# VHH binders against q6dbn1, part 16

Target 1, 243 residues: q6dbn1
Amino acid sequence: MRCISCREEYLPRNAGTCKECYVEAGETEEELKREIDDLKAKVAFLRLSSSLDHGTSSTSRSFTDVVLIASEDNAGSPPIPAHKSVLVSRSPVFKAMLENEMEESLSGTIKISDVSYDALRTFVYYLYTAEACLDEQMACDLLVMSEKYQVKHLKSYCERFLVTKLSPDNSLMTYAFAHQHNAKHVLDAALSQIVENMDKLTKREEYMELVEKDPRLIVEIYEAYLSKQVNTAAGGTSTSKTS
Below, E stands for the ipSAE of ESMFold2; O stands for the ipSAE of OpenDDE; V2 stands for 0.75 times the mean of E and O plus 0.25 times the DockQ between their complexes.

## First folded at step 4 (VHH)

Design n3 (framework vhh_8dlx_2)
Fold by ESMFold2-Fast, scan of step 4:
Structure n3 (fold): chain B 243 residues (1-243), chain A 122 residues (1-122)
Amino acid sequence: as target 1 above (243 residues)
Amino acid sequence: EVQLVESGGGVVQPGRSLRLSCAASGFTFSKYAMHWVRQAPGKGLEWIGNIYSSGYTFYNPSLKSLVTISRDDSTNTLYLQMNSLRAEDTAIYYCAAGSYRPFPTSEYFDYWGKGTLVTVSS
């Protein structure tokens, strides 16, 4: 066999890679691990200075100048203290909100509707640390918040996670969700999944609802499927010439 | 230099319609998702809706029946059509641009206009 990357002979145990490319991949992996460790150290240094997680949290919290409140939780959810400078640096929406003469800027309180305390807390933690612990629900909640507050890195992070959860059974709902929340990466992946499983499309519980409420989404699916069939037919023809 | 310039604002009577425009320059408009956002006096920002580079539109559910967003890529112009205007629609209206980035790729706001004031009065 030839190595796919360098076209040199390789051992089957190297899973399609020649010995030289396999060794190079291992060396690259160790370089990437060292780079990750260096980045983690730099992040830890930055966190020590801004600290929600470290022994300087009392100092950082004593200088908070804004509080965020989740409006959907039961009475008694605690307000989340934050720094205007952090919110402004991470979100152009918070920047516009806090740098213009808005009620939030004047009162020092930001009330966020349609969000749970856990989602808001995780969102704020992400703005300080660029880290969030995701499950499917949290990824959806944070994706919605990342679109609303225009935090592109968090949106991309949530989209990556949601793509790993795609299946034929959830792809239509995920596609509709992605369209509603401008999630291009998830949308493309979900559409691909649907097109690969067109025989199941009309059997989805969401299908009739989408046909009635947003038929353009369904038309896009059929158009994508048709384009794939046309391109596949053209590709098949191009590999076969008439004698 | 990237610029987004909103126009078409002004004083309008309740129940009337108004169309806002946003003229874009300094970037490849046809490749960007475009958004409308408004801010009423003493209130926070309210997202109105967006239009993808593909032409698909998405709206704030509370405003979906009252507004239409469209674009003309030949003139680099974004539009917001508003119908049945109410006093509560008095706000500064902003257009904003999102762009595609290398993987992981997602749309986001890269550029903002300076806004145009709409006052619904009389």
Scores: ipSAE 0.000, ipTM 0.115, lowest interface PAE 18.4, mean pLDDT 73

Design n4 (framework vhh_h_nbbcii10_fgla)
Fold by ESMFold2-Fast, scan of step 4:
Structure n4 (fold): chain B 243 residues (1-243), chain A 126 residues (1-126)
Amino acid sequence: as target 1 above (243 residues)
Amino acid sequence: QVQLVESGGGLVQPGGSLRLSCAASGFTFSYKGSYALGWFRQAPGQGLEAVAAISSSGGYTYYADSVKGRFTISRDNSKNTLYLQMNSLRAEDTAVYYCAAGSYRPFPTSEYFDYWGQGTLVTVSS
């Protein structure tokens, strides 16, 4: 038997590798595990405490200097306490807002429109921890917020999640959503899926809806499809003999 | 004023069928300026759950995994009525069913629906 790593002979009872490569792989695995544990400890140390504990204790609201309010809640959701220094360090939009002595900086209140309390709370939590629990709704909501507040890592995270949820049933509407919110990674993935399934595009009622509401998006889809066809044809003919 | 009124709820035995209707007034189901429409439900002691949604044109539909293959959403623009055909009903389908009108997204949720009916009770029991 030959080792799959170094191609040296090995005894068949060793798991597809020679003893030396098997031992080396095990040593590398243990070294990587120690490195992962060290990195986890460093991340835990650097993680900022979320100020989203709504308890009555002053320690659960430690030294916050701003509150964020979701303005779409008619009944009035509780304000979300935060630190200006965290918002400024995570978002150039919040930095501009708070460092230019705008009303938000002077009042200590930031009202955010067109967002639910849960989405805003999750967004703020992400600014402190770089963690968010995503479902399809939350990924869309946080993508919109990450674009508005220029939080690049969160936008990338939400885009990756949304790409995993692409299907023939949602690809056209996902393309329109991504186009509206400058989500280039999702846009490109949705467009690719649409182009790969062009024979089904005109059979969808959503196609007619987009033709009426935003015909430029449909033109862009056809342009992408035609470009792919032309490039494929050109490549195929470049080696053809003249007869 | 936009108003949505549900009907068709009631008691049904497991394995049975019901068709819910939602009559809309104050807007039309015409393509231009129409709303996306959806059905949401709330089971006893549970939160609000999206069941099915249909886009303004009727071309895009969503179904929760728990109802796929059993429920069918449809809209009749000429009658300004939304329907939910519920087949092969199970005890876990027991809930108050709400119709809603709003903006369609790739992943429809209650936040994007601005107008709501008062709900109709569906009880699946023997």
Scores: ipSAE 0.000, ipTM 0.240, lowest interface PAE 13.7, mean pLDDT 77

## First folded at step 7 (VHH; framework vhh_ozoralizumab_d1)

Design p1 (at its last look DockQ between E and O 0.01; V2 from the best seeds 0.00; counts 0 for: placed apart)
Fold by ESMFold2, look of step 7:
Structure p1 (fold): chain B 243 residues (1-243), chain A 124 residues (1-124)
Amino acid sequence: as target 1 above (243 residues)
Amino acid sequence: EVQLVESGGGLVQPGGSLRLSCAASGFTFSKYAMYWVRQAPGKGLEWVSEISSSGSYTKYPDSVKGRFTISRDNAKNTLYLQMNSLRPEDTAVYYCAAGSYRPFAPTSERFDYRGQGTLVTVSS
């Protein structure tokens, strides 16, 4: 029996890991836990207070100088007060918008259409705290917002979440979504799922919809499938031809 | 910066025609399905037309089918709506919108981007 880590024989009780690698991995885990706790403490020290969480009757004045307004329908929604300095420091798009004396800079109002109040609130909360509570729908909404406002860490966070929710049932639509938003990690994971389940997925209604509405995505899927077959070939392609 | 800028609206008599344009910038236009939606005075948003990213698939509600034609020019990043045989009930602010696929949503329209709109008034 060989140890996967150091290629030495392992004890039968260690299930593929030698005793020395097993003990060393345990010590490394403890060191990593300490580093994580230390980083959490540093983040807590640096974390900006969120004015969105305060009760109005029990808080001091927050010195907010801008409001964001979500409009998913004509009923309106509550304004979300914020600080220009926070928005500018977290987003190059808000920096350009607010520092160049555009309408938003002068009026102190940023209207964001086609986003729910909850998604906008969660997005702003993330800009203050680096935290967001995600579900499948919120992860998609925040990924789109993070791309629009160039908030890279939030985009990556949403991508990691979406990869954990990936299954054959949602892989076609997840691929299409990731392709539109240049979400490479999600795109690659979804494509692998599609290629491995090709025979079942080509019979689904979502597949037929993509063939009709966006056939270039289908071409890319088949190109990936063909590349997988070529990459598993035993023979070499050292004999090359120019054509 | 993402922008969708509509143009071509105005006042037209019943039975007349207008051609709306929407100039897109700040995103990869050719990857998006595009939509026209409208909002009549005192009403909610109404879907008017859809065109796929390549332009090969179009869809219309019965209220405008046969009268409106959506098209796109991916080389110019521009969306169009040709509106013929206009009726007073077509009076609305018309918006172009970009939609994306959503893997976990129920069947519903969702737009990542929407323009400021252009007013179309159909009246004698």
Scores: ipSAE 0.460, ipTM 0.763, lowest interface PAE 1.6, mean pLDDT 81
Fold by OpenDDE, look of step 7:
Structure p1 (fold): chain B 243 residues (1-243), chain A 124 residues (1-124)
Amino acid sequence: as target 1 above (243 residues)
Amino acid sequence: EVQLVESGGGLVQPGGSLRLSCAASGFTFSKYAMYWVRQAPGKGLEWVSEISSSGSYTKYPDSVKGRFTISRDNAKNTLYLQMNSLRPEDTAVYYCAAGSYRPFAPTSERFDYRGQGTLVTVSS
């Protein structure tokens, strides 16, 4: 029989396609599923929680009713206007802040510490659009903010981006960063890269710094490395017996 | 973007020969079966030739069998149609097409991809 796609011969046990076309179709299907899931997640993130069920009348105002201020050492950043309703819907932390009649809720001003104006602006923009232009620094900044304010969708977005930027050269620092900010996906990816390049990375200055500053991370790296080595050794012994 | 660009069409006398080429881009050419189809004036789309992804298999309708030869160069992402012993009835726009052939679909949707075509005119 001939494949419906490539028209090459295939074994009758295959359902109308050759093995290669079948595998490719499967990969495409999986990719599409991921895309669909991402879109669904984005739509879900952008849906404003219909405050209609919880009798609190105050969140439906279409006008900006809060400003966010980046409080870096320089007192001069312009305020970023926003809607409490949007903030509350996107972040459990903002919800907690604004529902508990805290100073922020009463004053209509939220001071955000340890963030640049650009990062804060991008963060707020994301809360409205689920979009952000990222470089590595912005991704890190937004990841930190997303963790602090429990914006899961943004955190995932940042992690995915950072994983694409992983290289042997930045893997150690990225691993440390990921560990510090509970970025599991980045952590796992970085660890994998470190283990694969262990011979080179142990000679770097960054490695020595980690040994000094956080020896626990080094232990984790070596545990992973040893595990990989043991598994590789076990797999090699099984192939030699069949020849 | 997927592109199929046909070339080599023109005016030829009956009994003459012509070689068509199709340059493919924007997809993995070597993984797709390729086809030549033609549309004569006032007629529907007609299948002219088929070739498997590797080139190991070819098929022709009786109307062109023995006269036309389909071939491909996967390294160059190019499809060819050698047409010999051309007849006035072979006059048509010739299209390069890729993917699955769906004979029950509308003409525009019968293939995954199709080029803009090249005109072949056989006339004395």
Scores: ipSAE 0.338, ipTM 0.787, lowest interface PAE 0.9, mean pLDDT 87
ESMFold2 (binder alone), look of step 7: mean pLDDT 82; pTM 0.820

Design p2 (at its last look DockQ between E and O 0.73; V2 from the best seeds 0.00; counts 0 for: SAP .676 > .668)
Fold by OpenDDE, look of step 7:
Structure p2 (fold): chain B 243 residues (1-243), chain A 124 residues (1-124)
Amino acid sequence: as target 1 above (243 residues)
Amino acid sequence: EVQLVESGGGLVQPGGSLRLSCAASGFTFSKYTMYWVRQAPGKGLEWVSEISSSGSYTKYPDSVKGRFTISRDNAKNTLYLQMNSLRPEDTAVYYCAAGSYRPFAPTSEYFDYRGQGTLVTVSS
């Protein structure tokens, strides 16, 4: 029989498509599914919570415009205008901040400490669009901000990006960073990279730094390494008995 | 919400001692490298002390080395700075800060969180 897709001859057992085309189709389907899920997540993120759904009388407060200012050390940075309604919708932390009678809610000014103007601008832009142009540094900055302000969608976005930038050379520091910021996906990926390259990484300066500063991380790494070694050894013994 | 709240600042005479505290909340304190930084009037932010997440590593600039001691209690989510032999030059607002490792800029110190500060005035 000829494959419907590639017209190559295949064995009749394969339901109208060759094995290769079937695999490709499966991969495409999986990719499409991921894209759909991502799009759904984006749409959900961008939905403004209609004041109507939260029956509590307190949501009737008309949110006015607010400005965000990067840390005082950059006294020269322009304020970034935003809508309280958007901030509240995107971040539980901003919601809590702006719904209470704190200075920020009264003044219409939110000071963000220890962030660059560019990072803050990008962060605010993301809150409106769910889009950001990331390099490695920006991804780290935004990940930190996402955690601080509990913007889960952004955190996930940053994690995905950082995983694509993982290498043996940056794996130790990435692991440490991920550990500090509870970036699970990055942490797992980094740990995997470390375990696979343990012989090389233990000789690096970064390794010695972690030994000195945060030995607990090293213990965790070795636990993972040992676990992998034990599993590999156990799997090897089971295959030898069946021959 | 992430909070760092400094306390213990005040007026002290030269040669005196002061102990600062920083209460941390809203994040996993025990995972972070912690710092004390200070800002004197008309000057920029100056690093004063560093302590690793486990407390096994501490670092000081020469300006405060031998006089200041940083410590932490992870069970209490509290950072401390013992300041001895205080000098007029130590007059500043002191801030507690939390930093993280940076995979792409290992030599740079980044503060993720910083408190509102506590004023320390050393004057006769």
Scores: ipSAE 0.749, ipTM 0.898, lowest interface PAE 0.5, mean pLDDT 88
Fold by ESMFold2, look of step 7:
Structure p2 (fold): chain B 243 residues (1-243), chain A 124 residues (1-124)
Amino acid sequence: as target 1 above (243 residues)
Amino acid sequence: EVQLVESGGGLVQPGGSLRLSCAASGFTFSKYTMYWVRQAPGKGLEWVSEISSSGSYTKYPDSVKGRFTISRDNAKNTLYLQMNSLRPEDTAVYYCAAGSYRPFAPTSEYFDYRGQGTLVTVSS
């Protein structure tokens, strides 16, 4: 029989579509499903809280009602104006800060001293748009900020970016970073790279640093390595073994 | 809210001792290599000590080795610096800092969090 889509021969099936074309259609459907899930998550993230107080809606008005300041050494970075309603809608940490009559709620100023101006500006832009221009360093900075301010949507965004930049050369430090910040998606991807390249990675300076500073991470890496060896032996019917 | 709060600074005479504390909250303290760094008036930040996440490894520059001892209590989320045989050149604001592993960073150490500092003044 011949597939009606690609017109190639295949084993008899009801539908006229070969296994190759059927698999391609399934891959496209899965890709679209992921895109729909991403859009749903973005819409949920951008939603503002709907609990408006009708009694106060006429008494105060502002384009912006809070400023964020990134303090670095002597840079004197400009303030970043924002809306409290946006900050509290996107972050439980800003919600607690701004609704519990803390200094920041009363003064209208949020000082963030452990972040660059560029990182803070990009972070605030993300809170408004669910978009950010990332490079490798910015993705790390924003992932740390997303953990600090509990912005899960941004954390996922940064994780996907970091996975695309993952390589054997950066896998050890990426693993350590992801472990430190509970970035499971990046952690699992980095671990896979590490166990596939153990022979070379155990001779690197980064490995010696981890053995010295955080030996628990090394134990976890070796446990994953040993588990992989068992899984390949148990799952393979005719596989080459290193032993 | 992430916080690092230093305490224990003050005025001491040369040869004296001082013990700094840093209370950590809002992050998993036991996952971080912790640092003490200092900034003398008009100078940049200088690394003073380092302790691994478990507390099993410590490191000091030659300028303080043998005089300063870093320690941590992960059950209490607290970092310490015992400073002995203090000298006038140890006068600085001392900061507690949480180190980050960065896969794309330059070769220098990179801190995720840093406290507001405590002043140590060593003078007659």
Scores: ipSAE 0.461, ipTM 0.767, lowest interface PAE 1.6, mean pLDDT 82
ESMFold2 (binder alone), look of step 7: mean pLDDT 82; pTM 0.828

Design p3 (at its last look DockQ between E and O 0.79; V2 from the best seeds 0.00; counts 0 for: SAP .676 > .668)
Fold by OpenDDE, look of step 7:
Structure p3 (fold): chain B 243 residues (1-243), chain A 124 residues (1-124)
Amino acid sequence: as target 1 above (243 residues)
Amino acid sequence: EVQLVESGGGLVQPGGSLRLSCAASGFTFSKYAMYWVRQAPGKGLEWVSEISNSGSYTKYPDSVKGRFTISRDNAKNTLYLQMNSLRPEDTAVYYCAAGSYRPFAPTSEYFDYRGQGTLVTVSS
């Protein structure tokens, strides 16, 4: 029989497609599924919580415009205008901040410490669009901000990006960074890289730094390494008995 | 919400001592290297002390070395700065800050969080 897609001859047992085309189709389907899920997540993120769903009388407050200002050290940075309604919708932290009688709520000014103007601008832009142009540094900055302000969608976005930038050379510091900011996906990926390259990484300056500054991370790394070694050894002994 | 709240600042005479405290909340304190930084009037931010996540490592600039001691209590989520032999030049707003590892800029120190500061005035 000939494959419907590639017209190559395949064994009649394979339901109308060759093995290769079947695999490709499966991969495409999986990719499409991921894209759909991502799109759904984006749409969900961009949905403004209608004041109607939260029966509590407190949501009737008309949110006015607010400005965000990057840290005082950049006294020259222009304020970034935003809508309280958007901030509240995207971040539980902003919600808590703006629903209470804090200075930020009253003044309409939110000061964001230890962030560059560019990072803050990008962050605010993301809250409106769910889009950001990321380099490695921006991804780290936004990940930190996402954690601080509990913007889960952004955090995930940054994690995905950072995973694509992982290498043996940056794996130790990436692991430490991920551990610090509870970036689970990045942490797992980084740990995997470290374990695979342990012989090389233990000779690096970054390793010595972590030994000195945060030995707990080193212990965790070795636990993972040992676990992998034990599993590998156990798997090797089972295959030798069946021959 | 992440908060760093400094306390213990005040007016002190030259040669005197102060102990600053920083209460941390809203994040995992024990995962962060902590720093004290200060800003004098008309000057930029100056690093004055560093302590590692576990507390096993400390570092000071020459300007405060031998006079200042940083410590932390991870169980209490509190950072301390013991300042002895204070000088007029030590007059500044002192900030508690949490540092982050940066995978793509290993040599640079980044602060993820910083408090509102406490004023220390050293004057006769």
Scores: ipSAE 0.734, ipTM 0.894, lowest interface PAE 0.6, mean pLDDT 88
Fold by ESMFold2, look of step 7:
Structure p3 (fold): chain B 243 residues (1-243), chain A 124 residues (1-124)
Amino acid sequence: as target 1 above (243 residues)
Amino acid sequence: EVQLVESGGGLVQPGGSLRLSCAASGFTFSKYAMYWVRQAPGKGLEWVSEISNSGSYTKYPDSVKGRFTISRDNAKNTLYLQMNSLRPEDTAVYYCAAGSYRPFAPTSEYFDYRGQGTLVTVSS
């Protein structure tokens, strides 16, 4: 009998689909379910809601009503035009800033400290599209911004990217970064890499520097290492009766 | 919600002293190494002090060593800079900054947060 999907002949164990095609279909289905969940989260993030007055939106052809400026001490960056309704919908921090008649809501200008123009532009693009082209540095910049502006969807996006870039060589600093920003998913992945590579990592200069500057991270690493040693070394006990 | 607010700047005669404060809120202060940096008129940023998250490690450039003392109070979320024997070249805007770990940069120092600064003017 020939498989309906791949046309390969098979023994009749599963009606019209061979075992290999059945397994491949299950794997594809799981991938599609994951993509559907990702799209549902993106749709939920992109839903627009507004608590602002509709009459304010007619000042330009694009109807932008606010500008964001990457503020640095010695240089001005180009302003980034945006919509208050988008900012408020995506960020509780912008919601509080713009709905409570603060200086930013009245002036139409938001100055954002300690961020490059490229990071700010990419951040704003994400608020509109739920997409960003990341590299390693940009993912860190956007994760920090996602904490500052409470954009949970972006934080998850950056965490997934950082996990894909994790290696033993960058695991110690990735752990420290994730610990600093409460990035649990990245933290757990980095800790596993550290524990598996302790002998190599304890010889690095960055390890010695952490011992001096941030010893609590070292204590946590050793506690995890000891827990793994206990779990691996733990012997079973035989039950026996006494008479 | 993150905020670093510097205070204690002002006009001081050469040889005088000032104590700067930086109040931190909206983040876990004890997880961050803290820095003072300054910017003189028409100049770039200059690092002037570092303190580790526990307060046990401090570092200064030669230009201020022996005159400036950084300290922190993690219970009050406050960073301090004691500046003694002030000179006219110490005139600058002084910023409080929170250091960041970065996994993919080979040698860079990054700040996650920086305050708006407090002006220190040293002149007769």
Scores: ipSAE 0.503, ipTM 0.771, lowest interface PAE 1.4, mean pLDDT 82
ESMFold2 (binder alone), look of step 7: mean pLDDT 82; pTM 0.827

Design p4 (at its last look DockQ between E and O 0.63; V2 from the best seeds 0.00; counts 0 for: pae E 2.2 > 2)
Fold by ESMFold2, look of step 7:
Structure p4 (fold): chain B 243 residues (1-243), chain A 124 residues (1-124)
Amino acid sequence: as target 1 above (243 residues)
Amino acid sequence: EVQLVESGGGLVQPGGSLRLSCAASGFTFSKYAMYWVRQAPGKGLEWVSEISSSGSYTKYPDSVKGRFTISRDNAKNTLYLQMNSLRPEDTAVYYCAAGSYRPYAPTSEYFDYRGQGTLVTVSS
């Protein structure tokens, strides 16, 4: 009979679906489940809090009530208008800043001197839309901001992006970055890459820099490597990444 | 709130000494390599010292080697710069900065956090 998916002829089995299409359908199902979970998290993130945020401003951009300024005064960097209700709904740090009569609450201006205008603009856009145009540098910038302002959804978003960009060449510095910023998913993925490529990576200049500058990271890498070597010796010659 | 607060700047005669301090809060100070950078009037930022997260590794450019000493106290979350044999050319605003690892940029050129600076003036 013919496969109902790809129309290729096959022997009768698998309820009219050939083996190749049956495997592909399983992979597609897992991709769709992941997409559904991501959309659910995005919807939850975009929802406004109902607690302390009762009586928040309209979602209209016409009634902005706060301005964010990147690394320069208004003349040096364009101000970014925003709604306090959105900021406090997405960030406990902005909530504390804006509710407790701090200078930013009274002045209507939040100055953030450690970020570029592009990073700040992208960060604010994410607070409104749960989306950002990322490259590798922007993902790192936004991950740092997400930790600073406690925006967990953005941190996860940046982590997923950084995992997709991992390679053996960038794994050492990605591990160090993730360790520094408590980015667990990136940390685990980078460590797996490092352990699988130890013989090449221990010869690199950035490895020697880490030995001198932050030897605790090297100890953790070797502990993971030794644990894998013990497990591999007990179970055979196969090598696998841990998740 | 992440903060780096420099102090100890001031006016000093050539050949004199000055000690800068930088108090850190709002982040895990012991996970960061720390830097002093300076900006002379009308000039760009110039790196003047680096110290590793543990304090075991330090580095200086030729312009300050032997005159400046960077140190840190991780228990007090404080970075220091001892400046000796000061010259008029050392006149600048001095910033402390926290460097983070970045997989897609030169590691020693990017700072996650920088302070507001303290002015050091070396003149007669």
Scores: ipSAE 0.387, ipTM 0.724, lowest interface PAE 2.2, mean pLDDT 81
Fold by OpenDDE, look of step 7:
Structure p4 (fold): chain B 243 residues (1-243), chain A 124 residues (1-124)
Amino acid sequence: as target 1 above (243 residues)
Amino acid sequence: EVQLVESGGGLVQPGGSLRLSCAASGFTFSKYAMYWVRQAPGKGLEWVSEISSSGSYTKYPDSVKGRFTISRDNAKNTLYLQMNSLRPEDTAVYYCAAGSYRPYAPTSEYFDYRGQGTLVTVSS
C-alpha cells in the first residue's frame, strides 16, 4: 500500500500512512495543541476582568490613568503611561496597591525600584499585548518582575525562553537564578544539564563561587547527581540478569 | 507584596556605633544574597556590604572594612548591619537590598528588591 502523504510503500498493517508520516503527523498535532494552549492562555491573560463579576461595591471605582517610573539611580527616566484598570487586571500586586489608599493610588504615580527603563517599558507593553521581544538579559529582568508583581503568564513566557538558552556554560548560574525566583521549569532543566555535565562543571569558577556563597545549592545538585547514578546502576543490573 | 523595611538609623557622634536592621517579607529571604547600600546627599548609590544566602560569605569595600559587619537571621527574615567607628563620611541613607545571580552577567550585581532606607547621620 502507498502512503497517502508521501506515496511510499508501507506495510498493510499501518492504517493508510507510513510510519514516518505517522510520526510527523503526531508531532505536528502536538505542536498545534501547544499553540492552541498558548493562544488560549494569551486570550485569558488579555481579558479584562469585568467589574461586574466581583460583587464587591468597591470595584465600581473608575480607574484613572497612572504613570510608572523606573527609579534607578539615574534621575530622569521618562514616565511610562498606563491604565490602572489594565494593571489591576493583570497583577494581583498592582490590584492590592491601587485599591488601597496608598500614595501611589492617590498620586497616580508608581515608582518601580531596581528596574531599567527598557525593562519596565517592555513589562508594561507585555501587560497590554502579551508579547515581548526577549534577549537573555531581558528575559531575566522580566522574570524577576513577573515574580514580584505575580504576573504568572509572563513568568511562564520568560521561563520557556530561558530554557531554550540553556547550555553547560550557563547552567550553574541559571540554576541558582531559577532557584531564587522559584522558576521551576528553568530549575529542572538547568539541574538536568548540570547533572549530565558534572565532570566539567565542577572545574569551573562558577562552581567554586557557589561552593563558597551557597553551598546548599551544591548539596542539592549532588543529591540529584547521586540519585541519577543509583538509578542508572539499578537499571543496568536488571538487564544483565535476563541474558 | 515584597517588603524590605530598614530601621535603626539616627544621629550619632563620630566614633559612635549603630546597628541597622532590615525586616524582609513577601519573598523567600533565605534564597537571596543580601546587601547594604547607601546614598549620601548628592552622591550615587554605594555598595557597603554583602552576605550570601546562607551567611557563610561576606564582603566589604575598603571604605567600611573592619568597621562594619553584616549578618543575617534567616529564621527571622532579618538582615543586620553593625556599624562601628562611624565617620562623618558615613552619613547617608542606608538601604537593604536583595540580589540575585545572573546567568548572563556573572560579574554584575543586580538588586531585585530594595527598601525605603533609613537615615544615618554622623555629626559632632
Scores: ipSAE 0.662, ipTM 0.864, lowest interface PAE 0.7, mean pLDDT 88
ESMFold2 (binder alone), look of step 7: mean pLDDT 81; pTM 0.814

